# VHH binders against Trans-3-hydroxy-L-proline dehydratase (lhpH): the designs that were tried, part 36

Target 1, 355 residues: Trans-3-hydroxy-L-proline dehydratase (lhpH), of Colwellia psychrerythraea (q485s0)
Amino acid sequence: MTKNIAQAAVKFEQWQPKIEQESYLTINSLECHTGGEPLRIITSGFPVLKGNTILAKANDCKQNYDQLRRALMFEPRGHADMYGAIITDAERDDSHFGAVFIHNEGYSSMCGHAVIALTKTAVESGVVARTGDVTQVVIDVPCGQIYAMAYSHNNVVKHVSFQCVPSFVYAKDQQVEVDGIGMVQFDIAYGGAFYAYVQASSLGLSLVPEQQEKLIAYGRKIKQAIIPQFEINHPTTAELSFLYGVIFIDDSPNQDVHSRNVCIFADGELDRSPTGSGVSGRIALHHAKQQIVLNETITIESILASSFSVRAIETVCFAGFDAVIPEVTGDAYVCGKGQWFINAEDPLKYGFLLR
Below, E stands for the ipSAE of ESMFold2; O stands for the ipSAE of OpenDDE; V2 stands for 0.75 times the mean of E and O plus 0.25 times the DockQ between their complexes.

## First folded at step 15 (VHH; framework vhh_6qgx_2)

Design p4 (from m6 with Y59R; at its last look DockQ between E and O 0.90; V2 from the best seeds 0.72)
Fold by OpenDDE, look of step 15:
Structure p4 (fold): chain B 355 residues (1-355), chain A 124 residues (1-124)
Amino acid sequence: as target 1 above (355 residues)
Amino acid sequence: QVQLVESGGGLVQAGGSLRLSCAASRYDFSNYAMAWFRRAPGKEREFVAAISRTGGSTRYADSVKGRFTISRDHAKNTVSLQMNSLRPEDTAVYYCAIKYGWGYDSTPDQYDYWGQGTRVTVSA
């Protein structure tokens, strides 16, 4: 006998915690990716974070609700390379909303792929009212206020550009000895986060998926080696005074692509995208080295050959640093919706990671 | 940020009834337990009643058990306290509070946000 599988499917889909089951917390999300890098937009059910600034809210989350970060980012609800955004009230009156960024290690100061996805979905969902083919979206993030533009055609967002915070070179031509690797040469630049930029070829690395484990290992080691030996101080915001990640740079196998880079950040996360804040720091670095001029657009691709375009649109003095304002362009996709349940009785309720 | 606004307080004679209401702001409080506390003149804030996240369970202070009923409306993000058989000793400022997570607590320090309070005066 053939059973009606369609009816069964609907019932499975309609499953909800019982009212009598008080053990379930429910958190909802919009699932996106930018260039393959995931973004879990946490839309409801998360605690209202305390504080008047995005940084304060992030700290509140860190201090009081970090277990929820883990529950949502780690297995089984997430994975080692998950990235999330908690939407919040805006910090500034002229911003549409705020966002706290979370990942496998904790919290980040800036995420370009997230900004792109948030901007696109904000416009498409009606969070931000459309103003024609181009709609401005202003988002408060930990590193500051981000201005983004959603470009639409026939009411569909086709790509997003955002202006990043003043980006600048922090240190050039630095070296660190790394156990098992040797002497590593690197530059440090800031694009909403501090990155160490390393030429992959100098270490015998290839920016291909087949070497992802090696890239992660090397990135982690290099990051850990730099941190104790190199003090990083953001000139205005102490909370941003840390090395966020290592970005490996190489030539692209593709024509008309400036370069390829792979960012290793947090606790060994590999960015599937070109890394918005990373390319922002890069454009500052290239500009400082006179390798590019203002308004010159370059395309940087990720390990997946997904690409961002980036240009420096303005030079500015930022707290004593020669800086540029980067404009980063990319596109994001909605790839799902999530309803997540955290059961108090589940011994694994706060997640785990098996790498 | 989060605003809890109490209403329904006032002057009532002993044996009378009042219904307090607390309206939460625009946020979704589906994962919050809700509670009422009160502070009488010269006394410390004390637990009155709490209702779970789902509304499936409630707790009352012994002093109000059988007289007060706590309820919530999820759609409206409100919590109510029906107070019957009021006594002079029920005179206090009543506060609404919310707590994220599982269960509720009878201690005030476990709650995340508070209202400004509504005054209830019960005359002899």
Scores: ipSAE 0.690, ipTM 0.884, lowest interface PAE 0.8, mean pLDDT 94
Fold by ESMFold2, look of step 15:
Structure p4 (fold): chain B 355 residues (1-355), chain A 124 residues (1-124)
Amino acid sequence: as target 1 above (355 residues)
Amino acid sequence: QVQLVESGGGLVQAGGSLRLSCAASRYDFSNYAMAWFRRAPGKEREFVAAISRTGGSTRYADSVKGRFTISRDHAKNTVSLQMNSLRPEDTAVYYCAIKYGWGYDSTPDQYDYWGQGTRVTVSA
C-alpha cells in the first residue's frame, strides 16, 4: 500500500484490464442529459452494426447484440430509466452520421432529447465543423432524416432546434377499457413514434414527481390495453408500426408555459424531458384541431419543469395523412465520460433491473 | 461498410513461405477476434487460424500447426498470417474474417465480416 492518499487515488484511477485478461470487453461513452433525461452516447467498443439503413442497423443490434444493450442500459452500468445512442455511419449521402436509440425495453425510432444532445456534442467536439453562429447537423435515425441547428454564442452551443419528420394524427377520440382504471379516452399521433395521448386529470393523475410510480403503473396498463385493440400501421415502414408509449397531458403550474406532459415509454421508463417526438405529435394534434396556427410557438414542460419549445413550421401531405413539420428547441449538458467493462466471467455481465 | 482486404497471395514453390495481410476499415475493432479461413477448389471453407481480440490467445487447424503463425496489429487494424513450409495441399483462396466478442471460433457462421480472398498457389 502507498503512504500517500493522493498517490493511492491516482493508482485506483489508472486501473485497466491487463492484456492477459481476455475476459474484458471495453465500451466508451459520453454521458449527457437533456432536460434531465439521460443520454449515453456510445463512442467506441460497440459492434459495427450491419445494414444500409438505420432501421436495419437497429434490427441487427436487436437480433445479434441485444445483450450489449442490456449491459449498457440496465444495472449496474445503467438504470431502469437509462437511454443511449449508438453512433453509426449515415444512411444518406447528405447526412453527417446515424444513430440507433436504445433503452430498457429495446429500441426507439426517434428521440428528441437524444437529437438535442447529439447535435450539441457533435458541434462542440468537431465531429461536425462549425459554419458560424448557426451550424446545421443532419442525423439519420430509424424514422427518417433529422435536420438540426446548433445555435452558438461565443463558440458555445446555447440551444438546439431540430425539424422532426412529418407528424400527423393517426386516430382521435378513442377509448379503451383498462382493468383497474376504467374507460380511458385517448388520441393517437405520430411525431417520430406513435403515442397515445391521455388527459391526466380525467384519471385523477397529477404530473408531479411524487406520483411517478402511479404514472408509470397507469402508463403501462393503458399501453397494454391499447395494443391488442388498435391496429397501428406506419404508412411507409412496417417496422415502425407499434405503439411506443403513453403521454399524459395536463396544465402546468407555471403560467408562462402552455402545458406539461409526461411520457411513459419502453418498459415503464419515465422520460425526464418533455419528449421531443411526443411534443411533435402534440403539435400535429393541436394543428389538426385548429388550436394553433403555423409558426405559433408553445412551451411544454416535463415533470422536472425542464422545457422544450415547439411549433409547426409547414403543412405537408405524407402518404395520405395531413401532416405538419414540427420544430423542437431545447438544450443539453455533458455530465460525464464513461469507460465500461463487461467481463465474460461476471455472472451479472448483461445487467439486471430491480425496480 | 466494413471492408476487409487481403493481400500477399501468389505463386510459391513447395517448402517456401508467404505472408498474408488483411487490412480492415477504419472502425474500432478492439473488441474483435480475427481469423483466416481457406477454400481449395471444389471444397468447403475450412478454418486455418484465429487470434483473440487482445492477441493473447491463438488457435490453429491441425493441418497448419507449427507452420503458420497468426498475428495482429491493433494500431493498423490488420491481421497477418505467416505461412512457412508450404505444401501443394495449402493451395486455396485465403479469407480474412472478424467476429465481435470474447475468444474466437473455428466455425465460419460465427464470423461477422469477411474479405473477398487472396489466392495462394503452391507448386510442386
Scores: ipSAE 0.628, ipTM 0.864, lowest interface PAE 1.4, mean pLDDT 92
ESMFold2 (binder alone), look of step 15: mean pLDDT 82; pTM 0.841

Design p5 (from m6 with S106L; at its last look DockQ between E and O 0.01; V2 from the best seeds 0.00; counts 0 for: pae O 12.2 > 2, placed apart)
Fold by ESMFold2, look of step 15:
Structure p5 (fold): chain B 355 residues (1-355), chain A 124 residues (1-124)
Amino acid sequence: as target 1 above (355 residues)
Amino acid sequence: QVQLVESGGGLVQAGGSLRLSCAASRYDFSNYAMAWFRRAPGKEREFVAAISRTGGSTYYADSVKGRFTISRDHAKNTVSLQMNSLRPEDTAVYYCAIKYGWGYDLTPDQYDYWGQGTRVTVSA
């Protein structure tokens, strides 16, 4: 019999696979969110990925370890909207580290919410040595090299800014017939990933949490309708040539901000953040439409009213496109630490989704 | 860049002993099993011994049972092979290898990373 509940609780806490229990693998994580969007940072126990570029490492994971992605993203260890980052060696000699991004459908080329969380936690954990009130963190990701700045007060990072890759308009004023919805008008822009941007009010959608199911359903249908009709070609990297998601845009209920972004990506995930690469594509659209000037900051809300700020800091010509370099600013929070066990004898070891 | 470095090979007279060591550096290999393979002149690569990721179980080829002992040191990321009662038939290049996941495998193609090998020569 247990005589002291505090002693019983400690024994539960101390459970670990015994040396004789050879069937367990152990993977550790740091659990974060950026504006409500989760980031599971995988810190140990994952296979060492092969490849001399981050994109090659992501492909190695896809080809050889995709079951581990499922185990960590799907139930019971994750959920249908889980997002993760695998920490890797940098591919470039002037970068601090690399990251492979994972989610329910597979792999991402860029993730702004992850960059913000990784930057903050890299500085606060000492992975990147603090250099004062402002510390630069340079991260290699599948779409390129990301320069981020962690802004601290009293050794606590208070916000993060990062420069995105050259962001540009790919196609404007497109339309597609979507079964069950009708004709949908959209623009395509790149901000680290390709998105289709759709005015929510034109489809009778409201960008509020109560409409999450409708937003997901519409986003899935619209994405699937666009994919076969439009060829998406990244100008320098063939592996990045795909439509990542659909972003619904509308005015915000909060009159103090510019607007809202709600991104439906992956296999029906709804981004709880304003979507860093999404607002980067938006600023490229607004600049190309002469709606903003360089260094003009706009604030964009998520469905949860969390916000990012974004501005275009310079113009560049990128492989024949008139592009801008966006700067995105936000914050993240550590909300947990995870230790995950995958048991070879468990028939559900590689996860499942019941949405 | 995973690197495995073998050491401890050399020339030894039949009946003698050698201790091979393999050091892996830089990464967390807690979920990796470790093994030794060998290739004799004119022969195919063959399994010698394996140790589980925890060190809790070991397995040996029939030809070396009772003579060889595999061990690992998790803190130093090393695997060792103590080779006793050596025979001329044990002459080979010995390779260490590591494999992510559960268990071990008898075939070389299932291993993720390999050392460059260390030569063992047993004279009559």
Scores: ipSAE 0.631, ipTM 0.874, lowest interface PAE 1.5, mean pLDDT 92
Fold by OpenDDE, look of step 15:
Structure p5 (fold): chain B 355 residues (1-355), chain A 124 residues (1-124)
Amino acid sequence: as target 1 above (355 residues)
Amino acid sequence: QVQLVESGGGLVQAGGSLRLSCAASRYDFSNYAMAWFRRAPGKEREFVAAISRTGGSTYYADSVKGRFTISRDHAKNTVSLQMNSLRPEDTAVYYCAIKYGWGYDLTPDQYDYWGQGTRVTVSA
């Protein structure tokens, strides 16, 4: 029997794979969350991705290292709702770095919560040199170049704002019959990813944690119903031509908050944050519907009551679409550091999901 | 650091016109919104006009609306303020300012870099 558990604990902490062995892959990460949505920033140990663009790098990962995505995102190292970022060289000369986003299904084109966390940590870690209380961070992501600003006080980033890609309404007042649910009304908008926006109340849904399973189920069903019925084509980038998720919208119990939304994306992931790309698409939608004006800021909260502020700061024509440039503001937190070991002999080395 | 240089100021009679220009040597404005501010004698700095990164959005103070036009030339990396129907009350030092990103702000504190200013004097 162990009489000194503290001593034993230290020994457990000191465990290391044998360096002479080639059977282990070690990957390190910085663990963050934005509004409760996790972000695993992969900092080292991941293979260098090939390609000249972020999309190409994402494809390289998909083709050659997808097992590592699963290893890091799936159980036991992750969970069904895990989200990650592989940092890369910048695609553009005027960007600081690039990022490939990963989740339980694969790869995403844009992630606002990730941008916020990456921006904050980049500044606080010194990846990007601090320039006073405000520091610019430019990140290449699959959907394009993202411009972010880290606002600091006493060398602590207090919040981050990023300007998203041209966001636009793709389709309004659509409907789809969903088995077990009925006729679902939806709009489609793009904010770095295409989302179907649905009023939760119309389906008897409440955007509360107690209904998370129902939200996931409905979101998945609606997404699956829309995909075969509705062709989505990004006007400039074919790789972005797909429905990324379903966003349920409702009133907020907080009178000072514009609204609440819950995004169901990938293979049934529920975003714990308001979803940066989602609110980007939303602001475009609201603008198009004349529900907000340019530079009007609204606050959108998540299922956890975490919030982003969003405004349209510019109107632009994007490849024939009336679009806006969204600015999204939020904050992130570092919640840990990870060192992950992949044993080549482990039959579950590439992870699993029981959903 | 970024050095903005304003030009085009001078003395003009009421009803006249001036065109101000702001440029920066060896600096790319393509990622910045731009604005003009002015400070009249004995007064605080006030917003005049702003233009977004792409030029897709502009905003004018009520006092200059319909008379002034802000524009930018990406190729030349300049921002201009065409001032028509000038009034004595337009007399001020005019400053060019830039803000990183697409959007502009109406408050000076949000801008990252400033020019030294160019004096505009409108005689009665």
Scores: ipSAE 0.005, ipTM 0.275, lowest interface PAE 12.2, mean pLDDT 92
ESMFold2 (binder alone), look of step 15: mean pLDDT 82; pTM 0.839

Design p6 (from m6 with G55S; at its last look DockQ between E and O 0.92; V2 from the best seeds 0.73)
Fold by OpenDDE, look of step 15:
Structure p6 (fold): chain B 355 residues (1-355), chain A 124 residues (1-124)
Amino acid sequence: as target 1 above (355 residues)
Amino acid sequence: QVQLVESGGGLVQAGGSLRLSCAASRYDFSNYAMAWFRRAPGKEREFVAAISRTSGSTYYADSVKGRFTISRDHAKNTVSLQMNSLRPEDTAVYYCAIKYGWGYDSTPDQYDYWGQGTRVTVSA
């Protein structure tokens, strides 16, 4: 037994691949979460992605480096519900930087929890220079340009707000037959991604952690049932023309909270946060149904009771759709730093999922 | 996006020496191998030398073995090619290239980014 554990600990901590070893790729990350939803910000060691747009870069990653996505998102480095962001050069001159979003299935068009975390850490790290108590951060993401504001007190970011892309209702009062579940009624709205919104109570679902498996199962089934039966076309960007996820809605057990929702996305990921893009589409839906007015803020909580506030701040016509500009507010936390090694000799180097 | 800029080319007499340098952009290239290729007039681009991600290994074309030395500075994101005992047949445009991942290749199609090249002329 070692008599000096402190020295041993330092040695463990200082372990590095040897220079003589050519088998290791090294990728670094900043580990965050927003409302419990993880965000692995990939900071260095990742391939420089090709393309002039964020979508192009995402496609480059998909086509040429998807194994790295898996290595970083899947076990043992990640888990089935991991979410990541690859920071890139900005697409637009007036943006600070860009981000490609990755998850267990592939790539996403928009992620609000990621935007919040990226904004907070960009300001706190000095990537974006502080301009006072409020600092604007502009990020290019696959669905477009996102304007975010970091609100600080005593040089500490306390919360972040971002304006999402024009969000609109795509379809109302739709139905689909789902094997093992029955007829499911849903709405489709866009908030940077297309979501099917379903009332949980109508299916006997409860938005509680104890039913997470059932929620995932139902969400996956509903999503898969809708996709072949319902054509989704984004009016301007073909790459965004797909159903991203299913969002279950219910009342909150908290009286001061408007509602609770759980988003099932990708290949059965359960968003631990209220889902920024989800609540963006949702506020568009509520507005269209005249359930909220402009600038009315509602609080939506997740399965963990973490919350976003959301409001529609403007109405706009977007490519023929009546749309709103959502403003989403939340907070994120840095929870770690990662240095990840991918060993060429490791038979599991590109990760796995046991689900 | 990625810019590779070669320098150090020029006119030299046979038996002379040149040192080429390639400066990479601000990106992190820690997981990139770096290589030199060259294209002589009327010929196809050919492999010259490569150095691994960690500089732990190097590889040379047979035609330049013993005469050329490839090295890299990780801190500066540069790769250099010391060319000694130059021959007229070494006359070419020399290109720097980088490749992500394990190992290096002698085929150009495996490399991700390229410089614009620097001309080396060796007179008889």
Scores: ipSAE 0.728, ipTM 0.897, lowest interface PAE 0.7, mean pLDDT 94
Fold by ESMFold2, look of step 15:
Order: sequence, then structure tokens, then C-alpha cells
Structure p6 (fold): chain B 355 residues (1-355), chain A 124 residues (1-124)
Amino acid sequence: as target 1 above (355 residues)
Amino acid sequence: QVQLVESGGGLVQAGGSLRLSCAASRYDFSNYAMAWFRRAPGKEREFVAAISRTSGSTYYADSVKGRFTISRDHAKNTVSLQMNSLRPEDTAVYYCAIKYGWGYDSTPDQYDYWGQGTRVTVSA
């Protein structure tokens, strides 16, 4: 007979795949967000990626394990705007570890919100031992070597700063005709990834959560219009030669900050953070336009009014470009731990997106 | 980098026994199946045995079934092959290999990482 089950919730909690159910793969994660943008840090169960560089490891994942990226990024384990990091060995002897960044469209070369979350959690988990109130964390990512600093008080990381790779202006004062929108003016800059920067007000857009669908639609259309008409060539690394996203900029209703950024990247993802590589490219633009000087800090908000601070700390010559080294500052929070199962018999095992 | 190191090979008389071991390096291989293959002189690589990622299932080539036993130690990241009743035809270089994902495979090109091999010579 049917009977009320004592402590039923505890028994649900104890579920595990049986040994006889060899169809399950198990992947574990640490769940974070930076300014609202999620980061799923994949900690175990993922394939060991081949390659001596982070780019090569990302390419190995793309060629051989892309279905696992989809399984972890898409529904039901993730969602259309999920973002992840696969932890790897460092490619450089003077780096602590490496990371491959994944999302709904594939792979990114740089992710500032991820660097902030990785740096904080690396220190708090003991991946990198604390060296006082300030601990340096050095991460190899597809676009290069990232130097980050975790600032602690009472053994709690309170904020993270990181120095981006050399960031530079690629093209200024460009225009493209976009079907259904009209003439769109933009600049292209690199801050770890290439972005097109567009003034939102020129298109009648408002950088508010209520317009997220319109912002995504416009960002996708603009990106698709730019790609066939403009060659993007990274000066040292061919695999980085692509337009990653479109960043809409506008004034902020908060007079205590410089402005607002909304990045549409990947396959229509909207960054809930101000986009670390995006503000890095932006500070390169502002410096090149003589709108800021070295070490002048500006604060840029996301669509959620979370913020990063950014400054150009140094000028450098990078493969013929006049570049700057940006420093980006923000914070992150751990919001969960995950254990994810992928069942070979599940017809939806590699995920799906409904839009 | 991934490294697989076989040990336990050598020279043995027909009818004898050897135990091969393969130590996998510092990575998490909980989602990997593990296998042994062998290459006799002048031959292509041949499947010997496999063990599933959970150790719930083992698989053997017909030529070794009943004589060889595969096992693994999940805590040590090792896979072993106990070889009994050895025959001269078992003479080969034995390789351990690992494959990400479900199940097992008898096909060498499905395996992701390989050891360098350990020589087993069975004399008449």
C-alpha cells in the first residue's frame, strides 16, 4: 500500500547514478556571477583538452567535445545566456593556471567577468595561496596572459583588479547599412576580443532590462552586417581574428559614474556585467581620442547597474599598434555548486535552446 | 600533459603469468574508459581488454578471454591486466589507452591518450 514516506526529501537528496547505469557522465562545477553575469567554473569530469596553448586547447574542445559545451551551456543544465570556464594547466611556466571560455555560440578569447570570478575563487579555494591583503593570480587565457590581484580584508576577497592584454583601436568612424535599422556608426577596438562600439541613443535604444530583446535583436543584426564588410585581422594570432560582439554605449542615469555599456556577444547573449574586455577596448578608444589620460579611472555600469572601474595604466607598442594596458576592477560572488549528469540514452543530452 | 606509464612487461615462459599496470597522471579520469591493446611484430594494434568508466563492465578479445583479467583502481588512476596461461602468440608490445565517454571501444582510433608501451615476450 501507498504510505507517507518519512524524510522523503532526504532520500531524494541521496540519489546517485547506480553503477549499472553506465550511461551517465558526471561533471562538477562552481557557480558564480560577476555583476550578474554567470560563470560556471567546470572543476571536474570534463575531457582533458589537448594542446600546448590555451587556444589549442579551445580548438581541441571545439573539434572534439563541442557537444559537451552545448550540454553545459544550453537548457536544461544552463540557459541561453550561460557562460563557463574550463580550468586547464597553464601554458606558461609563470602562470598559475589556464582557462578556456565557453558560451552558447562557442568559445571566447577573453572574458573579464570570468577573470574576476576565477581570481576571487582561486584565492578563496586555495588554488593560489594568499600572500597577504593582496594576492596576485596569473591566468592564461586564449588572448594571452592575465595578471590579476585579489584584494582581501579579514580573509575575504573584497574586489579584484586585473590587467588586460594590450588593447588597441582597430578602426574608428566606420559606418554600415543594417537592414531594418539604417545607417549605423561604430568604432572597432580590441580589449581581448574585438567589439564594435555603437552609441545606443543614435538608434533610439535605451540600455535598460526592459529592452533586452530589442538590444539583442539589434546587436545581432549589426554584427551580421559588419562581418562581411570588414576584415578583422589580429596582428599575431589568426584564431582571434573575428568580431566577437557589439557594445551599445550611453550615458548613465547615475551621475556618479561615467557611462553604461551593454554587450551583445556570441549567439545573442546579453552580458549582465559591463564586459571586462569591452571596457578594456573602450579605455583604449578613450585614450586614443584623448578623452582620458593614463591612470585616470572611469566607472562603467551594466544594464543591471552593476559596475566595473577601468583605467589605462601603461602605453605599449603591440605588433605595430599603439596600445594601452587596461586595469579593470570588479567583484564576484559564489552562488552555488553543481553536479551535472549527461545520460547517453537521453535524446536531449546535449542540450537545446528555445527562443 | 596527460601521461600513461605502463609497467610489468618482460620475458616469461609459456604457461606463465605477468601483471601489467598503467599509471595515469594527475588528471581526473572518472569519465574515461580504460583499455589494453597490443602490437605484435609485423601486425597492427589489436584490442585486448577494456573496462568501463564505472568498472561495471569488462570486455575481452576472444583470444584472451578466460586467461586475462582487466581491473582498475579509481583512487590511484591505474588500470591493470593480469595475464595468465601465456602463449608465444601473446608476445607483443602492450599499450594502455583511455577514452572519454560512455562504454568501451575495440577500435584504436577511438582512444584519446596512449601509453608508450611495455614489451611482453613469451618464450616456447
Scores: ipSAE 0.608, ipTM 0.871, lowest interface PAE 1.7, mean pLDDT 92
ESMFold2 (binder alone), look of step 15: mean pLDDT 80; pTM 0.831

## First folded at step 16 (VHH; framework vhh_6qgx_2)

Design q1 (from p3 with G26T; at its last look DockQ between E and O 0.51; V2 from the best seeds 0.00; counts 0 for: pae O 3.2 > 2)
Fold by OpenDDE, look of step 16:
Structure q1 (fold): chain B 355 residues (1-355), chain A 124 residues (1-124)
Amino acid sequence: as target 1 above (355 residues)
Amino acid sequence: QVQLVESGGGLVQAGGSLRLSCAASTYDFTNYAMAWFRRAPGKEREFVAAISRTGGSTYYADSVKGRFTISRDHAKNTVSLQMNSLRPEDTAVYYCAIKYGWGYDSTPDQYDYWGQGTRVTVSA
């Protein structure tokens, strides 16, 4: 007769890969989120990426290890809206470390939610030595060097501020016809990535979870419509010369919140956070339109009502563009640790997405 | 980054034996296949032996087959090359290399990290 197993659940923890019998890869991660947007920080088991720049390293990953991106970002290890960071050596001598960002479509030039999470965890883990209540963390990312500040209390980071790259308006008062939607008015601004900013109300969209599917659909369609119709050229870095996403803007239902926005990026990913690079572009746009002044802080919230505060702290000329330096502030949380196995014999080892 | 350190090289008489060892600094050692290469004076680097990630499969150059044995220790993050019946033509600097992912290869360009090498000299 079958006997009951005592503490069966705990015994499941005893499972170990049979390394002599099975061929597998093991990758470990620190699981975080910023405002609800996930960040899978890959901590070990990933190949060392080759190249002298973060972009080069990203390209190495793209060319040689993209299957691992998929394995980690896609189902069943991830999901359609997963975001990740591959930690690298710094590109610059005055940076602490570098990061390659990955998502469901590929690779990102910049993401503020990731910077916030990386900064927080870098300080809390001891990657960057804590220097008191405020600790500077300098990260090389694909779009450039990011200066972040971790504000701690009792050895816990309570919030992070980072200065984004020079952010500027690229195009104002543009329009594109989108099948099934109509004429869409948009601005393009750069905050580490190029975004098309669209007023949600103009399209009858509401920035609420109940309309997430519509937002994704519209965002994808608008993005795809803009790309062939509008040439985007970054003034200094060709690799950044593309439309990264569409950001829908609306009023916030909450008091003391400037606005709400939802970013649709990659292959239909909906950012759960206000989108750090997005709000960086936005602050540039608002400044250019004289809707805000220098050092004025506004709060932008996401579809989940998670919020970033953003301000332009400096005006600069960047490669001929009137630009601002955005400062974005938010907080992140560690929500887990992961150990991932990729079995060579698993036909789904590199993951899948069902949309 | 993975650091590889070879050891065990030295002078030995023809017909003698040496055991080379390579220690990897990574804790994800199981993600890598391992191989030994060697470079004799005035010659190009050549493949010697490889071992799969699990250690279940090995491959040898014809020149060393039957004389050399490659093995790995997962617990110690090491790979070893037992060299028996050494010949003067085995004189070379021996390099340990690792390759991420599945499978091993006999071509050097497929390997990701290399050791500094250990010199083996076989006297006549």
Scores: ipSAE 0.033, ipTM 0.490, lowest interface PAE 3.2, mean pLDDT 93
Fold by ESMFold2, look of step 16:
Structure q1 (fold): chain B 355 residues (1-355), chain A 124 residues (1-124)
Amino acid sequence: as target 1 above (355 residues)
Amino acid sequence: QVQLVESGGGLVQAGGSLRLSCAASTYDFTNYAMAWFRRAPGKEREFVAAISRTGGSTYYADSVKGRFTISRDHAKNTVSLQMNSLRPEDTAVYYCAIKYGWGYDSTPDQYDYWGQGTRVTVSA
C-alpha cells in the first residue's frame, strides 16, 4: 500500500480480475430511476439471447439464464425491488432496438418507467441520433412496439413521452372475496400488461409510504384471489395472458394533480413510479367510462409524489376491443454506472432476497 | 442475429500451414469461450481446440496438440487457429463456435452459436 490516499484510490479504481482468474464473469450497466423506480440497463456481458421476437428472447433468458437475472436483481448486486432491462436486437425492421424487462419474480411484458429511462439514455448517449429538439425512439418490448419521443433543451432530455400499445378495458365492475379482507371490487384493464384496479379507500387503505407493508400484503392477496377465478386471455398473444399486478387508486392530497395510484406487481414489488403501463390501462378505463375525452391530459402521482401525465390520443379497434392509444409523459435520471462481477467460487453468486 | 464468419481455408500440401480466422458479429462476447470443431466427409463434428473467455487457458484434441494453436483477440471479437504440419486426415470443414460462461466443452451441443464453416483440404 502507498502512504498517499489519493494514489491508493487510483489503485482501487484500477482493480480488475486478472486474466488468470477464470472464475469471474463481468457485466456492465447504466443505473437509472424514473420517478424513484430503478432501472438497471444491462450494457454488456450478458448472454446474447436467442429468438426472433422479444417474447422468444425473454423465454430464452428464462429457460437458460435465469440465474443471471437473479444475480443482477437480488442482493447483493440489487435488491427486492430492483428492475432491469436487457438490450436486444429489434424484432421489427422499423424499431431502433428491443428490450427484455427483468425483476425479482422474473419478466414483464411492458414497463413504462423503463421506456422513459431507455429513451432518454438512448438519445443522450447517441445510440439514437438526435433529430432536433424532439427525437423519436422506437422500442420493441414483449407486448409490442413502443413509440417514444425525447424532448430536449440544450442537448439535455427534459422529458419523455411514449405511445403505449393499444390499451383497453378487459372487465368492469368485477368482485372477488379475499380471505382476511372481504369483498373486493375491481376492474381489469390492459395497458401493456393486465392489472386489476381497486379503489384504495374502499378497503381502508391510504396511498402513503407509511402503509407500504399493508399495500403490498393486500395487493398480493387480491392478485392471488383473482387469478383462479378469472380467465385472462390476451386477444393476440397467449403468452401475455396473465394478471401482472394490482393497482390501488385514490384521490391525491395534491390539488394540482388528478389522482394517485400505487401498483403492487411481481413478487410483492411496490412501484415507486406511477407505473406507465398502469396509467395506460387507467386512461383506457377513464375513456371507456366517459370520464375523459381524447387528448385530455391528467397527471397521476406515485406513492413518492413523483408523477406521470397521460392522455388518450386516438381510438382504435384492437382484436374486437374498443381501445385507445395512450401517451405517457415522465422523466428519468441517470444515477450511476455499474461493473458487476459474478464469481463462480462465490457461494452467493446468484443472489438472495431477505426483504 | 449473431454471425460467426470463418475464413482462411483452402487447399494445402501435407506438411503445410494454414491460419483460420473467425470474426464474430458486433455483439459483446467478453464472457464467451471460443472453440473450433471440424467435420470430415461422412463423419460427425469433432472437437479441435478451445480458448477460455479470458484467453488464459487453451485446450486441444490429442490429434492436433503440438501442431495447432488457438488464440483470441477480445477487442475484435476474433478467434484464430494456426494449423501447422497439416496431414491429409486434417481435411474437413472447420467451424467456429462460442459458449457463454466458465470453462470449455468438447461436446458440440454445449455451444450457443456456430459459424457456417470454412473448407480445409490437405493433399497427399
Scores: ipSAE 0.517, ipTM 0.833, lowest interface PAE 2.1, mean pLDDT 91
ESMFold2 (binder alone), look of step 16: mean pLDDT 83; pTM 0.855

